# Ledger of designs, part 23: VH-VL binders against Putative bifunctional riboflavin kinase/FMN adenylyltransferase (ribF)

Target 1, 179 residues: Putative bifunctional riboflavin kinase/FMN adenylyltransferase (ribF), of Geobacillus thermodenitrificans (a4it50)
Amino acid sequence: MKVHEANQGLTLPGSVVAIGAFDGVHQGHQAVLRQAVERSRQLGVESVAYTIDPPPRCRFQGSRMLTTLQEKLDRFAVLGLNHAVVAHFDERYAARRVDAFIRELTALNPREVIVGQDFRFGRNREGDVALLRRHFPVRIVQTVCCADGQRISSTRIRELIERGEWEQSTVLLGWPLSS
Below, E stands for the ipSAE of ESMFold2; O stands for the ipSAE of ESMFold2 at other seeds; V2 stands for 0.75 times the mean of E and O plus 0.25 times the DockQ between their complexes.

## First folded at step 13 (VH-VL; framework fv_axatilimab)

Design q4 (from q1 with light chain S93D; at its last look DockQ between E and O 0.85; V2 from the best seeds 0.00; counts 0 for: pae E 2.3 > 2)
Fold by ESMFold2, look of step 13:
Structure q4 (fold): chain C 179 residues (1-179), chain A 123 residues (1-123), chain B 107 residues (1-107)
Amino acid sequence: as target 1 above (179 residues)
Amino acid sequence: EVTLKESGPALVKPTQTLTLTCTFSGFSLSTSGEGVGWIRQPPGKALEWLADIYWDNDRYYNPSLKNRLTISKDTSKNQVVLTMTNMDPVDTATYYCAHRPYDFFSGYPFDYWGQGTMVTVSS
Amino acid sequence: DIQMTQSPSSLSASVGDRVTITCLASQGISDYLAWYQQKPGKAPKLLIYDASSLESGVPSRFSGSGSGTDYTLTISSLQPEDFATYYCQQYYDYPLTFGGGTKVEIK
C-alpha cells in the first residue's frame, strides 16, 4: 500500500475512494473499506482510503484515539487498500477546507466514492452527503450493528474500553487493543 | 427552523447544585454531526464556554470547571441537561444553550442560540 | 488554552461610519474564528464563521478578514441596528474561548 499526503497530491487514472476518519478501523469501518476494495477490483481501478489525522474531535486534549496513524495505516494495508491519502488538520485552513477536499478527490478520478451512513460533509444539519454527490458518484454503506442491534462506533468502543469491557471492545474493533 | 430554550431555577443558594435543561427543535441529537453546547455570561461580562455534547455522546468540559459540570442528553425528548455543583455568587450569569454542528473536517461555531436564562446565586 | 484579546473594549461611532474591531489569538488558529453580535438582553447572533464567511441573512456591510493570530471585523457603513457588543470566538481547539467583547455605542 502506498501512503500519500493529501496536500502533495496523488493523481490516478481512476479509483474507488473510501472516505472516513476510520479511528480504530472497527468492523463498521471495515465494511466501508472492503466495499472499496471489492468495487475497485470489479471496475479495474485502484482503491484509495482517504482519511484525516487526527480524527475529528480526537485532536483535543480530552479526546481518545483508538489507533495511532501508523496503526490505522497498517490496518488499511491488511484490508487490501492500494493507497492511503492522509489529510492533516493542521495543514488545512478553515475557509478553504471544502474546496481543497474536492480538488484532492477530483485528482483521484473516482469512479465511486464510498462513505458510511454517519459521514457528514459540510455544515448541513441533516447529515446527508448531497454536497459531495454534486461532484462525485457516492455510495453509502449501511451502519453495521452488533448482535444486540446497537451500532458499532468508535464512541461505543471507547466507552467499552473505559468500563473495562475488553472482550466486547475487541469484538467490535476486530483487532487487538493497543497499549 | 432551529430553536433552543433554556429552563431551570432563577435563584440558587450558595453550595447548591444548578440543573438546567435545554429543549430544542429543528434538529436531532440522533443525527450525525449535531451538537449542543452551554455558554454563560455574567452580568456585564464576556461569554464563557462551559460544555459540549454531541450526537455520539462525546462530551467536552471547560477545564476550569470540569469537576463541577456534568452534561447529558435525552435524544427522544430533544433535551440536553447541564448540572453544575457547588454554586457560588460569582456563578451568577445568564446561561445559554446553543447548536454547534460538526463535519468530517472540524466543528463550526454556535449558529443558533437559546434566549438564555438568568441564574442568580445568593443567600 | 488559546487567549482571545479584543480591541477596542468600546468605541463610539455615528451612523454611516466605518468601524473596525480586532481580535488577537495567543497562537495560530488557522481561520477557525467566529464573530457574534449581541444586543442588550438578547442572545448572541452569529455573523461571521471561518474568519471571513458571512452567515446567511447577515448584511453584506459586515466582513471578516485576517489570518494566523490577527483577525478583524469590519462594518463598512454603520446602521442604527448595529449598536451592540461584538465578540470573537475561536473554535480551533478546546476549551472554546471568546474575546472580551467590543461595545459599539452611538455618539
Scores: ipSAE 0.533, ipTM 0.824, lowest interface PAE 2.3, mean pLDDT 87
Fold by ESMFold2 at other seeds, look of step 16:
Structure q4 (fold): chain C 179 residues (1-179), chain A 123 residues (1-123), chain B 107 residues (1-107)
Amino acid sequence: as target 1 above (179 residues)
Amino acid sequence: EVTLKESGPALVKPTQTLTLTCTFSGFSLSTSGEGVGWIRQPPGKALEWLADIYWDNDRYYNPSLKNRLTISKDTSKNQVVLTMTNMDPVDTATYYCAHRPYDFFSGYPFDYWGQGTMVTVSS
Amino acid sequence: DIQMTQSPSSLSASVGDRVTITCLASQGISDYLAWYQQKPGKAPKLLIYDASSLESGVPSRFSGSGSGTDYTLTISSLQPEDFATYYCQQYYDYPLTFGGGTKVEIK
């Protein structure tokens, strides 16, 4: 897997791009990432994980990452992604962050952009995917729930770890716990 | 349309605990990226941020008031609750709750505010 | 903590005047800055976000500019309804912080 900084301008003749913060690369994230790998093979193009570092709110008090950036990238590689593109928070000015994102995606020539149901883009939740769809074909992956019907999320996994519920946290995560 | 409304006592005695409720509509704290914050304003003075809570139960507090504040939510009732312990006359202010959305990159400012509720701390 | 220093603390102006309010951040905030208008007895209203983006329904006589640490709100032709106090606010990092406010009085 090749790793790129978003501002370096990776250009591909075609791709399938999965977008997300992917903190922990838990089983909900894996549904998005695996679909990108599968679709890229069906379409004869390369798969890309587009991610942000640090994940939203992880730079603030009371939040911690489930994985380091390198651990996250290693998990992308295990899942079979061809490329990872990393955007950094400190390289984004407020008003230009959307345009930079669209420009970076455009250079990848996506045949499909794949996001989870939780994806939020801009201030208007109902308009999030519509903006992307003006530029790219977008596929939405349905929310993944555990056996008890509860949604899998990085926040829930952190809560389980903090309570010492190791067995359930590893089940939802799908990887050994990070040190 | 997004609306928020604060409720709670208008008068609190020194040392008591203040409990304020923000009831909102037009969004849900079950929806990824949604957040609610509390801001206060003493009469004739500037705005001061108190605390934020997000859909996934992450919480942030003004460190100058850290030991006195607790924020919580009841997603099924569309409510956020702020408690502030050991009230003092200097805490007399209008208290606002406000909506703050997040996207994939970062947060936005407070785009919708409640009307505010005046809380007086006096003997 | 990021301190927001706002000036002037008050000003008095005539209808039609151009009014400029400044806000200085104690460190760079990468344009994560908002301006609010607050009329007496009412909640603040968002005018400008991301330093220069005009909120929906806000008259075009309001504009925001600046970068880094120095930011400005401009009212190009003051109207009677613009009597209010104006606040800047950074949302780059916690704790979220506001400027001290600028009271604009119509002569």
Scores: ipSAE 0.561, ipTM 0.830, lowest interface PAE 2.1, mean pLDDT 88
ESMFold2 (binder alone), look of step 13: mean pLDDT 93; pTM 0.949
ESMFold2 at other seeds, look of step 13: ipSAE 0.505; ipTM 0.818
ESMFold2, look of step 16: ipSAE 0.515; ipTM 0.820
ESMFold2 (binder alone), look of step 16: mean pLDDT 93; pTM 0.948

Design q5 (from q1 with heavy chain S106A; at its last look DockQ between E and O 0.79; V2 from the best seeds 0.00; counts 0 for: pae E 3.0 > 2)
Fold by ESMFold2, look of step 13:
Structure q5 (fold): chain C 179 residues (1-179), chain A 123 residues (1-123), chain B 107 residues (1-107)
Amino acid sequence: as target 1 above (179 residues)
Amino acid sequence: EVTLKESGPALVKPTQTLTLTCTFSGFSLSTSGEGVGWIRQPPGKALEWLADIYWDNDRYYNPSLKNRLTISKDTSKNQVVLTMTNMDPVDTATYYCAHRPYDFFAGYPFDYWGQGTMVTVSS
Amino acid sequence: DIQMTQSPSSLSASVGDRVTITCLASQGISDYLAWYQQKPGKAPKLLIYDASSLESGVPSRFSGSGSGTDYTLTISSLQPEDFATYYCQQYYSYPLTFGGGTKVEIK
């Protein structure tokens, strides 16, 4: 798997792009990423994970990442992604971040863009998937729940870890806990 | 059309706990990225941020007041509740709730505000 | 914590004047900067977000500029309804912080 900085201007002749913070690469994230790998093979193009570092809430006081950036990238590689594109928060000015994001995705020539159901980008009336759909074909992957019907999310996994509920956190994560 | 409205007591005695409710419409805290914050303004003074709560129940508090503040939500009622313990006359202020959305990269500023509710702390 | 310093704390101006208000952040905030207008007895109203983006319904005589730590609100031709107090606010990181305000007065 090849790793790129978003500001380097990676260009591909075609791709399937999964977008997310992917902190921990938990089972819900894996559903999105595996679909990108499968669709890319069906379409004869390369798969890309577009992610951010650090995850949005981790730059605030008291937040902890489930994985380091390198651990996250290693998990992408295990899942079979061809590329990872990493956007860094401190390299993105507020007023231009939407245009920069769209330009970076456009250069990848995505045949499909794959996001989770809770994805949000932008503000105003078109603040979520609708903005992406103006530019690209977008596929939405439903929120993954465990057998109990509860949502698998990084927030819930962090809470379980903080409570010392290691077995349940590992089940939701789908990877061994990192030391 | 987003609206917010604060409700609660106009007068609180020193040491008592203040409870304020923000009731809103035009968005839901079941929707990814949505958030509500509380801001106060003592008479004739600048604005001071107090706390935020988001759709996924994440909470952020002003660290200078953290031990005194609790924020919670009732998504089905479109309400956010702020409690502030051990009130003192210096806490006399107008209290506002306001909408603040968040996306994949970052948060946005407070784009819709309630009218505010004046709380006086006096014996 | 990111400290926001507004200047001036007050100014006096006439209708038609060009007014400039500055806001200095104690560290870089990557244009995550808003400007609010507040009239007595009223809630603040968002004017500018992302340092330079005009909020919907705000007159075009308002503009924002600057980058890094130094930001400016400009009113190109002051109108009677523009006499108010103006606040900057960073939303780059918690805690969210406001400037001390700039009161714009007649004359």
Scores: ipSAE 0.421, ipTM 0.791, lowest interface PAE 3.0, mean pLDDT 86
Fold by ESMFold2 at other seeds, look of step 13:
Structure q5 (fold): chain C 179 residues (1-179), chain A 123 residues (1-123), chain B 107 residues (1-107)
Amino acid sequence: as target 1 above (179 residues)
Amino acid sequence: EVTLKESGPALVKPTQTLTLTCTFSGFSLSTSGEGVGWIRQPPGKALEWLADIYWDNDRYYNPSLKNRLTISKDTSKNQVVLTMTNMDPVDTATYYCAHRPYDFFAGYPFDYWGQGTMVTVSS
Amino acid sequence: DIQMTQSPSSLSASVGDRVTITCLASQGISDYLAWYQQKPGKAPKLLIYDASSLESGVPSRFSGSGSGTDYTLTISSLQPEDFATYYCQQYYSYPLTFGGGTKVEIK
């Protein structure tokens, strides 16, 4: 898997791009990422994981991250992604961050962009993908739940870890705990 | 469409705990990216941020007041609650709650504010 | 903590004047800067976000500029309803911090 900084401007003739913070690369994230790998093979293009470092708000509380950046990238590689593009928060001015994001995605020439159900882009209060869809074809992956009906999320996994529920947290995560 | 309203006591004695409730409409804290913050303003003085809470229960506190503040939410009632312990006359202020959203990358400032509630701390 | 220093603390101006208010951050904040207007007895109202973006419904005579540590709110032609106190606020990092305010009064 090749790793790129978003500001270096990776260009591809075609791609399927999965977008997310992917903290922990838990089983819900894996659903998004595996769909990107599967769709890229069907379409004859390369798969890309577009991620941010650190995830939104995690830069204020570093201990909230389930994985280091390198651990996250290693997990992308295990899942079969061809590329990872990493956007860094502290390299972007607020006024231009949306335009930079769209430019970076446009250079990847996405045949599909894949996001999770809770993805939010811009100031839309309902957390929809309408702005992104004006630029690219977008597929939404539904929230993944465990057997008890609860959503698999980084927040849930973090809560389980804080309570010492190691076995449950590992089941939801789908990987050994990072340290 | 988005509205917020603060409620709580107008008068509090020194050392007591203040509990303020923000009741809002036009958005839900079950929606990804939504947040509510508390800001206060002593009479004739500048604004001071107190605390934020987000849809995923993430919380942030002004460190100068951290050991005195607790923020919580009741998503089903569209309410956010702030408690502040050990009130002092210097805490006399108008208290506001306000909406603050986040997207995939970063946060935005407070775009909708309540009208504020005046809290006086005196014997 | 990021300190926000506003200047001037107050100013007097006439209707039609160009007014500038400055806000200095103690470190770079990458345009994560808002401006609010507050009239007596009222809640603050967001005018500008992301340093230079106008909030919906805000008249075009308001503009924001600057970068790094230095930011400016400009009112190109002051109107009677613009006499108020103005606050800057950074949202680059917690704790969120406001400037001390600039009171704009009629001359």
Scores: ipSAE 0.516, ipTM 0.821, lowest interface PAE 2.6, mean pLDDT 87
ESMFold2 (binder alone), look of step 13: mean pLDDT 93; pTM 0.949

Design q6 (from q1 with light chain L96F; at its last look DockQ between E and O 0.63; V2 from the best seeds 0.00; counts 0 for: pae O 3.7 > 2)
Fold by ESMFold2 at other seeds, look of step 13:
Structure q6 (fold): chain C 179 residues (1-179), chain A 123 residues (1-123), chain B 107 residues (1-107)
Amino acid sequence: as target 1 above (179 residues)
Amino acid sequence: EVTLKESGPALVKPTQTLTLTCTFSGFSLSTSGEGVGWIRQPPGKALEWLADIYWDNDRYYNPSLKNRLTISKDTSKNQVVLTMTNMDPVDTATYYCAHRPYDFFSGYPFDYWGQGTMVTVSS
Amino acid sequence: DIQMTQSPSSLSASVGDRVTITCLASQGISDYLAWYQQKPGKAPKLLIYDASSLESGVPSRFSGSGSGTDYTLTISSLQPEDFATYYCQQYYSYPFTFGGGTKVEIK
């Protein structure tokens, strides 16, 4: 898998792009990422995971990330992604983050963009997915719940780890726990 | 239009527990990317951030107030509750709740504030 | 914790003056810097976010600039309604922290 910085100007002749913070690459994230790999094969193009490091809430807090960036990238590779594009905060683009994001995606020539149901794009923008759809074909992957009806999320997994509920956290994560 | 309003006691005795409620409208904490924070301001002094809570129940606390703060939400009532234990006269301040959104790229500052509620810790 | 040092702590100015207020962070905050206006007895009002972006409904005489650790709020032509206390705030990382405030008074 090839790893790129978002601001390096990667251009592809076609792609399927999965977008998310993907902290931990838990089972819910894997649903999005596996869809991108499958769709890319069906369309004869390469798959891309577009992610951000650190995840937005990790910048706002002192809590642990579920994975280091390298661990996250290794998990993308195991899932079969062809490329990872890593966005970092870039103060050159702080006021224009949305525009830079659209420009970076456009260069990938996405045949489809795949996001989870919880994806937010822009501050209080109505229909975040609808705005993204004005630029690209977008596929939404439904929220994944565990057997008890609770959503699988990085926040839920962090809470389980903090409580010492290792078996349940490992099930939701889908990978061995790391420190 | 986003509005927030703080409610709670105006007077608290030292060592008691303060409970403040923020009631808001114009957004929901069931909506991805929405959050509410608490900030206080002692009379004539600077603002101090206390705690945040988000739509997915992620919570953050000012470490200088370790173990004194608890934040929770009732999404169906559009309410956030802050509890602060072991109140001391130095905690006398106006307490504000405020709206804070985030998106895929980052969080934003507090864009809408309640009018605040003055809490005096005395006697 | 990221300390925010705001200066001056107060200033006196006349209507029409250009006013500048400085905010220094103890480490880089990548433009996660807000400016608020607060009038006596009222809640803070957001003026500037992301260091230089003007909040909706805020007059264009307000502007923000700077990067890294050094940030500035400028009021290009002070109006009577601008006499207030101004605060900067970083939201780069928890705990979020505010500057000590700058009180802008009528000269």
Scores: ipSAE 0.261, ipTM 0.724, lowest interface PAE 3.7, mean pLDDT 85
Fold by ESMFold2, look of step 13:
Structure q6 (fold): chain C 179 residues (1-179), chain A 123 residues (1-123), chain B 107 residues (1-107)
Amino acid sequence: as target 1 above (179 residues)
Amino acid sequence: EVTLKESGPALVKPTQTLTLTCTFSGFSLSTSGEGVGWIRQPPGKALEWLADIYWDNDRYYNPSLKNRLTISKDTSKNQVVLTMTNMDPVDTATYYCAHRPYDFFSGYPFDYWGQGTMVTVSS
Amino acid sequence: DIQMTQSPSSLSASVGDRVTITCLASQGISDYLAWYQQKPGKAPKLLIYDASSLESGVPSRFSGSGSGTDYTLTISSLQPEDFATYYCQQYYSYPFTFGGGTKVEIK
């Protein structure tokens, strides 16, 4: 798997791009990433994981990342992604972040862009994906729930870890804990 | 239409615990990317951020006050509660709650504010 | 903590004047800066976010500029309803911090 900085640019003749913070690469994230790998193979193009480091909430202290960046990238590689594109918080000025994001995605020539159901893009609550769809074909992957019907999320996993519920947290995560 | 309203006591004695409730409508703290913060303003002075809470239960506190502050939410009631222990006359201020959204990239500033509630700390 | 130094602390101006208020951050904040207007007895109102983006419903005579550590709010032609106190605020990192305020008074 090849790793790229978002600012240095990556240009592809075609791709399937999965977008997310992917903190922990838990089973819900894996559903998104596996669909990107599968679709890329069906379409004869390369798969890309587009991620951000650190996630916005983690740079404000108080939110602990489930993985280091390198651990996250290693997990992308295990899942079979061809490329990872990493965007960094300090490289984006607030007013230009949407335009930069669209330009970076455009260079990848996505045949499909895949996001999870909780993906937020912009301040508009009902139209977050609509702007992205003006530029690219977007596929939404449904929220993945655990056996008890609760959604799998990085927040849920962090809560289980904080309570010492190691077995449950490992099941939801799908990887060994990085502590 | 997003609205927020603070409620709680107008007068508190030194050393007592202050509990403030923010009741809001037009958004839910079950929705990805939603958050609520508390900000205070002593009479005639600048604004001071106190604490934030988000839809996923992440919480942030002003480090200068963190031993005294607790923020919590009741999503089913559309409420956020701030508790501040060991009140002192210097804590006399108007207390506001305000909405703060997030997206994939970053957070936004406080776009909707409550009217504020004045809390006086006096013997 | 990121300190926000706002100047001037107060100014007197006439209707129609161009008013400039500055805000200096103690470190770079990558345009994560907001401007608020506050009238006596009322909550702050968001005017500008992301250093230069005008909030919906805010008159176009308000504008924001700057980058890095130095930011400016400009009112191109002061109106009677603009007499208020103005605050800058960084939201780059916690704790979020506000400038000391600039009181704009009528001459």
Scores: ipSAE 0.363, ipTM 0.769, lowest interface PAE 2.9, mean pLDDT 86
ESMFold2 (binder alone), look of step 13: mean pLDDT 93; pTM 0.948

## First folded at step 14 (VH-VL; framework fv_axatilimab)

Design r1 (from p1 with light chain S93D; at its last look DockQ between E and O 0.83; V2 from the best seeds 0.00; counts 0 for: pae O 2.6 > 2)
Fold by ESMFold2 at other seeds, look of step 14:
Structure r1 (fold): chain C 179 residues (1-179), chain A 123 residues (1-123), chain B 107 residues (1-107)
Amino acid sequence: as target 1 above (179 residues)
Amino acid sequence: EVTLKESGPALVKPTQTLTLTCTFSGFSLSTSGEGVGWIRQPPGKALEWLADIYWDDDKYYNPSLKNRLTISKDTSKNQVVLTMTNMDPVDTATYYCAHRPYDFFSGYPFDYWGQGTMVTVSS
Amino acid sequence: DIQMTQSPSSLSASVGDRVTITCLASQGISDYLAWYQQKPGKAPKLLIYDASSLESGVPSRFSGSGSGTDYTLTISSLQPEDFATYYCQQYYDYPLTFGGGTKVEIK
């Protein structure tokens, strides 16, 4: 797997791009990433994980990343991604962050862009996926839930770890715990 | 149309706990990226951020008040609740709740505000 | 914590004047800056987000500029309804912090 900085530009003749913060690469994230790998093989193009470091809100005192960047990238590689493109928060100026994102995706020539159902892009009251669809073909992966109906999320996994509920957190994560 | 409205007591005695409720419409905290924050303003003074809560129950508190604040939500009622313990006359202020969305990259500013509720702390 | 130093703390101006308010951040905030208008007895109203983007329904006489640590709100031709207190606010990092405010008063 090749790792790229978003600001240095990667150009591909075609791709399938999975987009997400992917903190922890938990089972919900894996559904998105595995679909990107599968679709890229079906379409004869390369798969890309587009991610941000640090994940949104994790850079604040009240939250903690489930994985280091390197651990996240290693998990992408295990899942079979061809490329990872890393956008860094401290390199994203507020007024231009949406345009930079669209430019970076456009260079990848995506045949499909794959996001989870809860993906948010942009500020306005219109649906976030609808805005992205104005630029690219978008596929939505349904939210992955536990048996009790609760969705799998990095926030929930962090809370379980903080409470010492290691077995449940490992089940939701799908990888050995880092801490 | 996004609207927010604060409710709670107008008068609180020193040392008591203040509980404020923000009731909102036009968005849901079941929707990814949605958040609500609390801001206060003492009479004639500047604005001070207190706490944020997001759809996924992630929470942030002003560290100067951290041990006194608790924020929670009831998504089914479109409500956010702020609790502030050990009230003191210096906490006399207008308290606002406001909408703050997040996207894949970062947060946005408070784009919709409630009308505010004045809370006086006196014996 | 990122401190926001707003200046001036107050100013007097006449209808039609050009008004400039500055906001200095204690570290770079990458244009994650908002400007709010607050009239007496009312909640703040968002005017400018992302340092220079005009909120919907806000008159074009309001503009924001600057980058890094130095940001400016400009009112190109002050109107009677613009007499208010103005606040800047950074949302680059927690804790979220506001400037001390600038009261724009009738001369």
Scores: ipSAE 0.540, ipTM 0.830, lowest interface PAE 2.3, mean pLDDT 87
Fold by ESMFold2, look of step 16:
Structure r1 (fold): chain C 179 residues (1-179), chain A 123 residues (1-123), chain B 107 residues (1-107)
Amino acid sequence: as target 1 above (179 residues)
Amino acid sequence: EVTLKESGPALVKPTQTLTLTCTFSGFSLSTSGEGVGWIRQPPGKALEWLADIYWDDDKYYNPSLKNRLTISKDTSKNQVVLTMTNMDPVDTATYYCAHRPYDFFSGYPFDYWGQGTMVTVSS
Amino acid sequence: DIQMTQSPSSLSASVGDRVTITCLASQGISDYLAWYQQKPGKAPKLLIYDASSLESGVPSRFSGSGSGTDYTLTISSLQPEDFATYYCQQYYDYPLTFGGGTKVEIK
């Protein structure tokens, strides 16, 4: 898998791009990423994971990340992604972040952009995906729930780890806890 | 139409605990990216941020008040509750709740505010 | 904590004047800056976000500029309804902090 900095501009003739913070690459994230790999193979193009470092709101509380950036990238590679594109928060001015994001995605020539149901882009609550859809074909992947019906989320997994619920946290995460 | 409204006592005695409720409509804290914050303004003075709570129950507190503040939400009632312990006359202020969204990259400022509720701390 | 120093604390102006208000952050905030207008007895109203983006429904005579630590709100031609107190606010890092305010009064 090749890793790229978002600001250094990867250009592809075609792609399927999964977008997310992907902290922990838990089973819900894996559903999004696996669909990107599957769709890219069906369409004969390369798969890309577009992610941000650090994840939203984790930069204020650095100890809240489930994975380091390298651990996250390693998990992308295990899932079969061809590329990872990493956007860094400290390299983005507020006023230009939307334009930069769209420009970076445009260079990838996405046949599909795949996001989870929790994805939020821009201020407009109902227009987040619609704004993205004005530029690209967008597919939304359904939220993954665990056996007890609760949503799998990085926040839930962090809570389990804080309580010492190692077995359950590992089940939801789908990976060993970092050592 | 996004609206927020603060409710709670207008008068509090020193050392008492203040409980304020923000009731809102036009958005839900079940929706990814949504958040509500509390801000206060002493008479004739600048605004001071107190606390934020987000849809995923993440919470942030002003460090100068951290051990006095608790923020919580009831998503089904569209309510956010702020408690502040050990009130003192210096805490006399108008208290606002306000909407603050987050996206994939970062947060936005407070785009919708309640009208505010004045809380006076005196014996 | 990021301190926001706003100047002047007050100014007097006439209808039609060009008004500028300055906000200085104690460190770089990467354009994560908002401007609010507040009239007596009312809640603040968002005017500008991300340093220079105009909030929906805000008149075009309002503009924001600056970068890094130095930010400016400009009212190109002051109107009677613009007499108010203006606050800047950074949302780059917690705790969120506001400037001290600038009261714009009739000359």
Scores: ipSAE 0.520, ipTM 0.822, lowest interface PAE 2.5, mean pLDDT 87
ESMFold2, look of step 14: ipSAE 0.511; ipTM 0.815
ESMFold2 (binder alone), look of step 14: mean pLDDT 93; pTM 0.949
ESMFold2 (binder alone), look of step 16: mean pLDDT 93; pTM 0.950
ESMFold2 at other seeds, look of step 16: ipSAE 0.426; ipTM 0.794

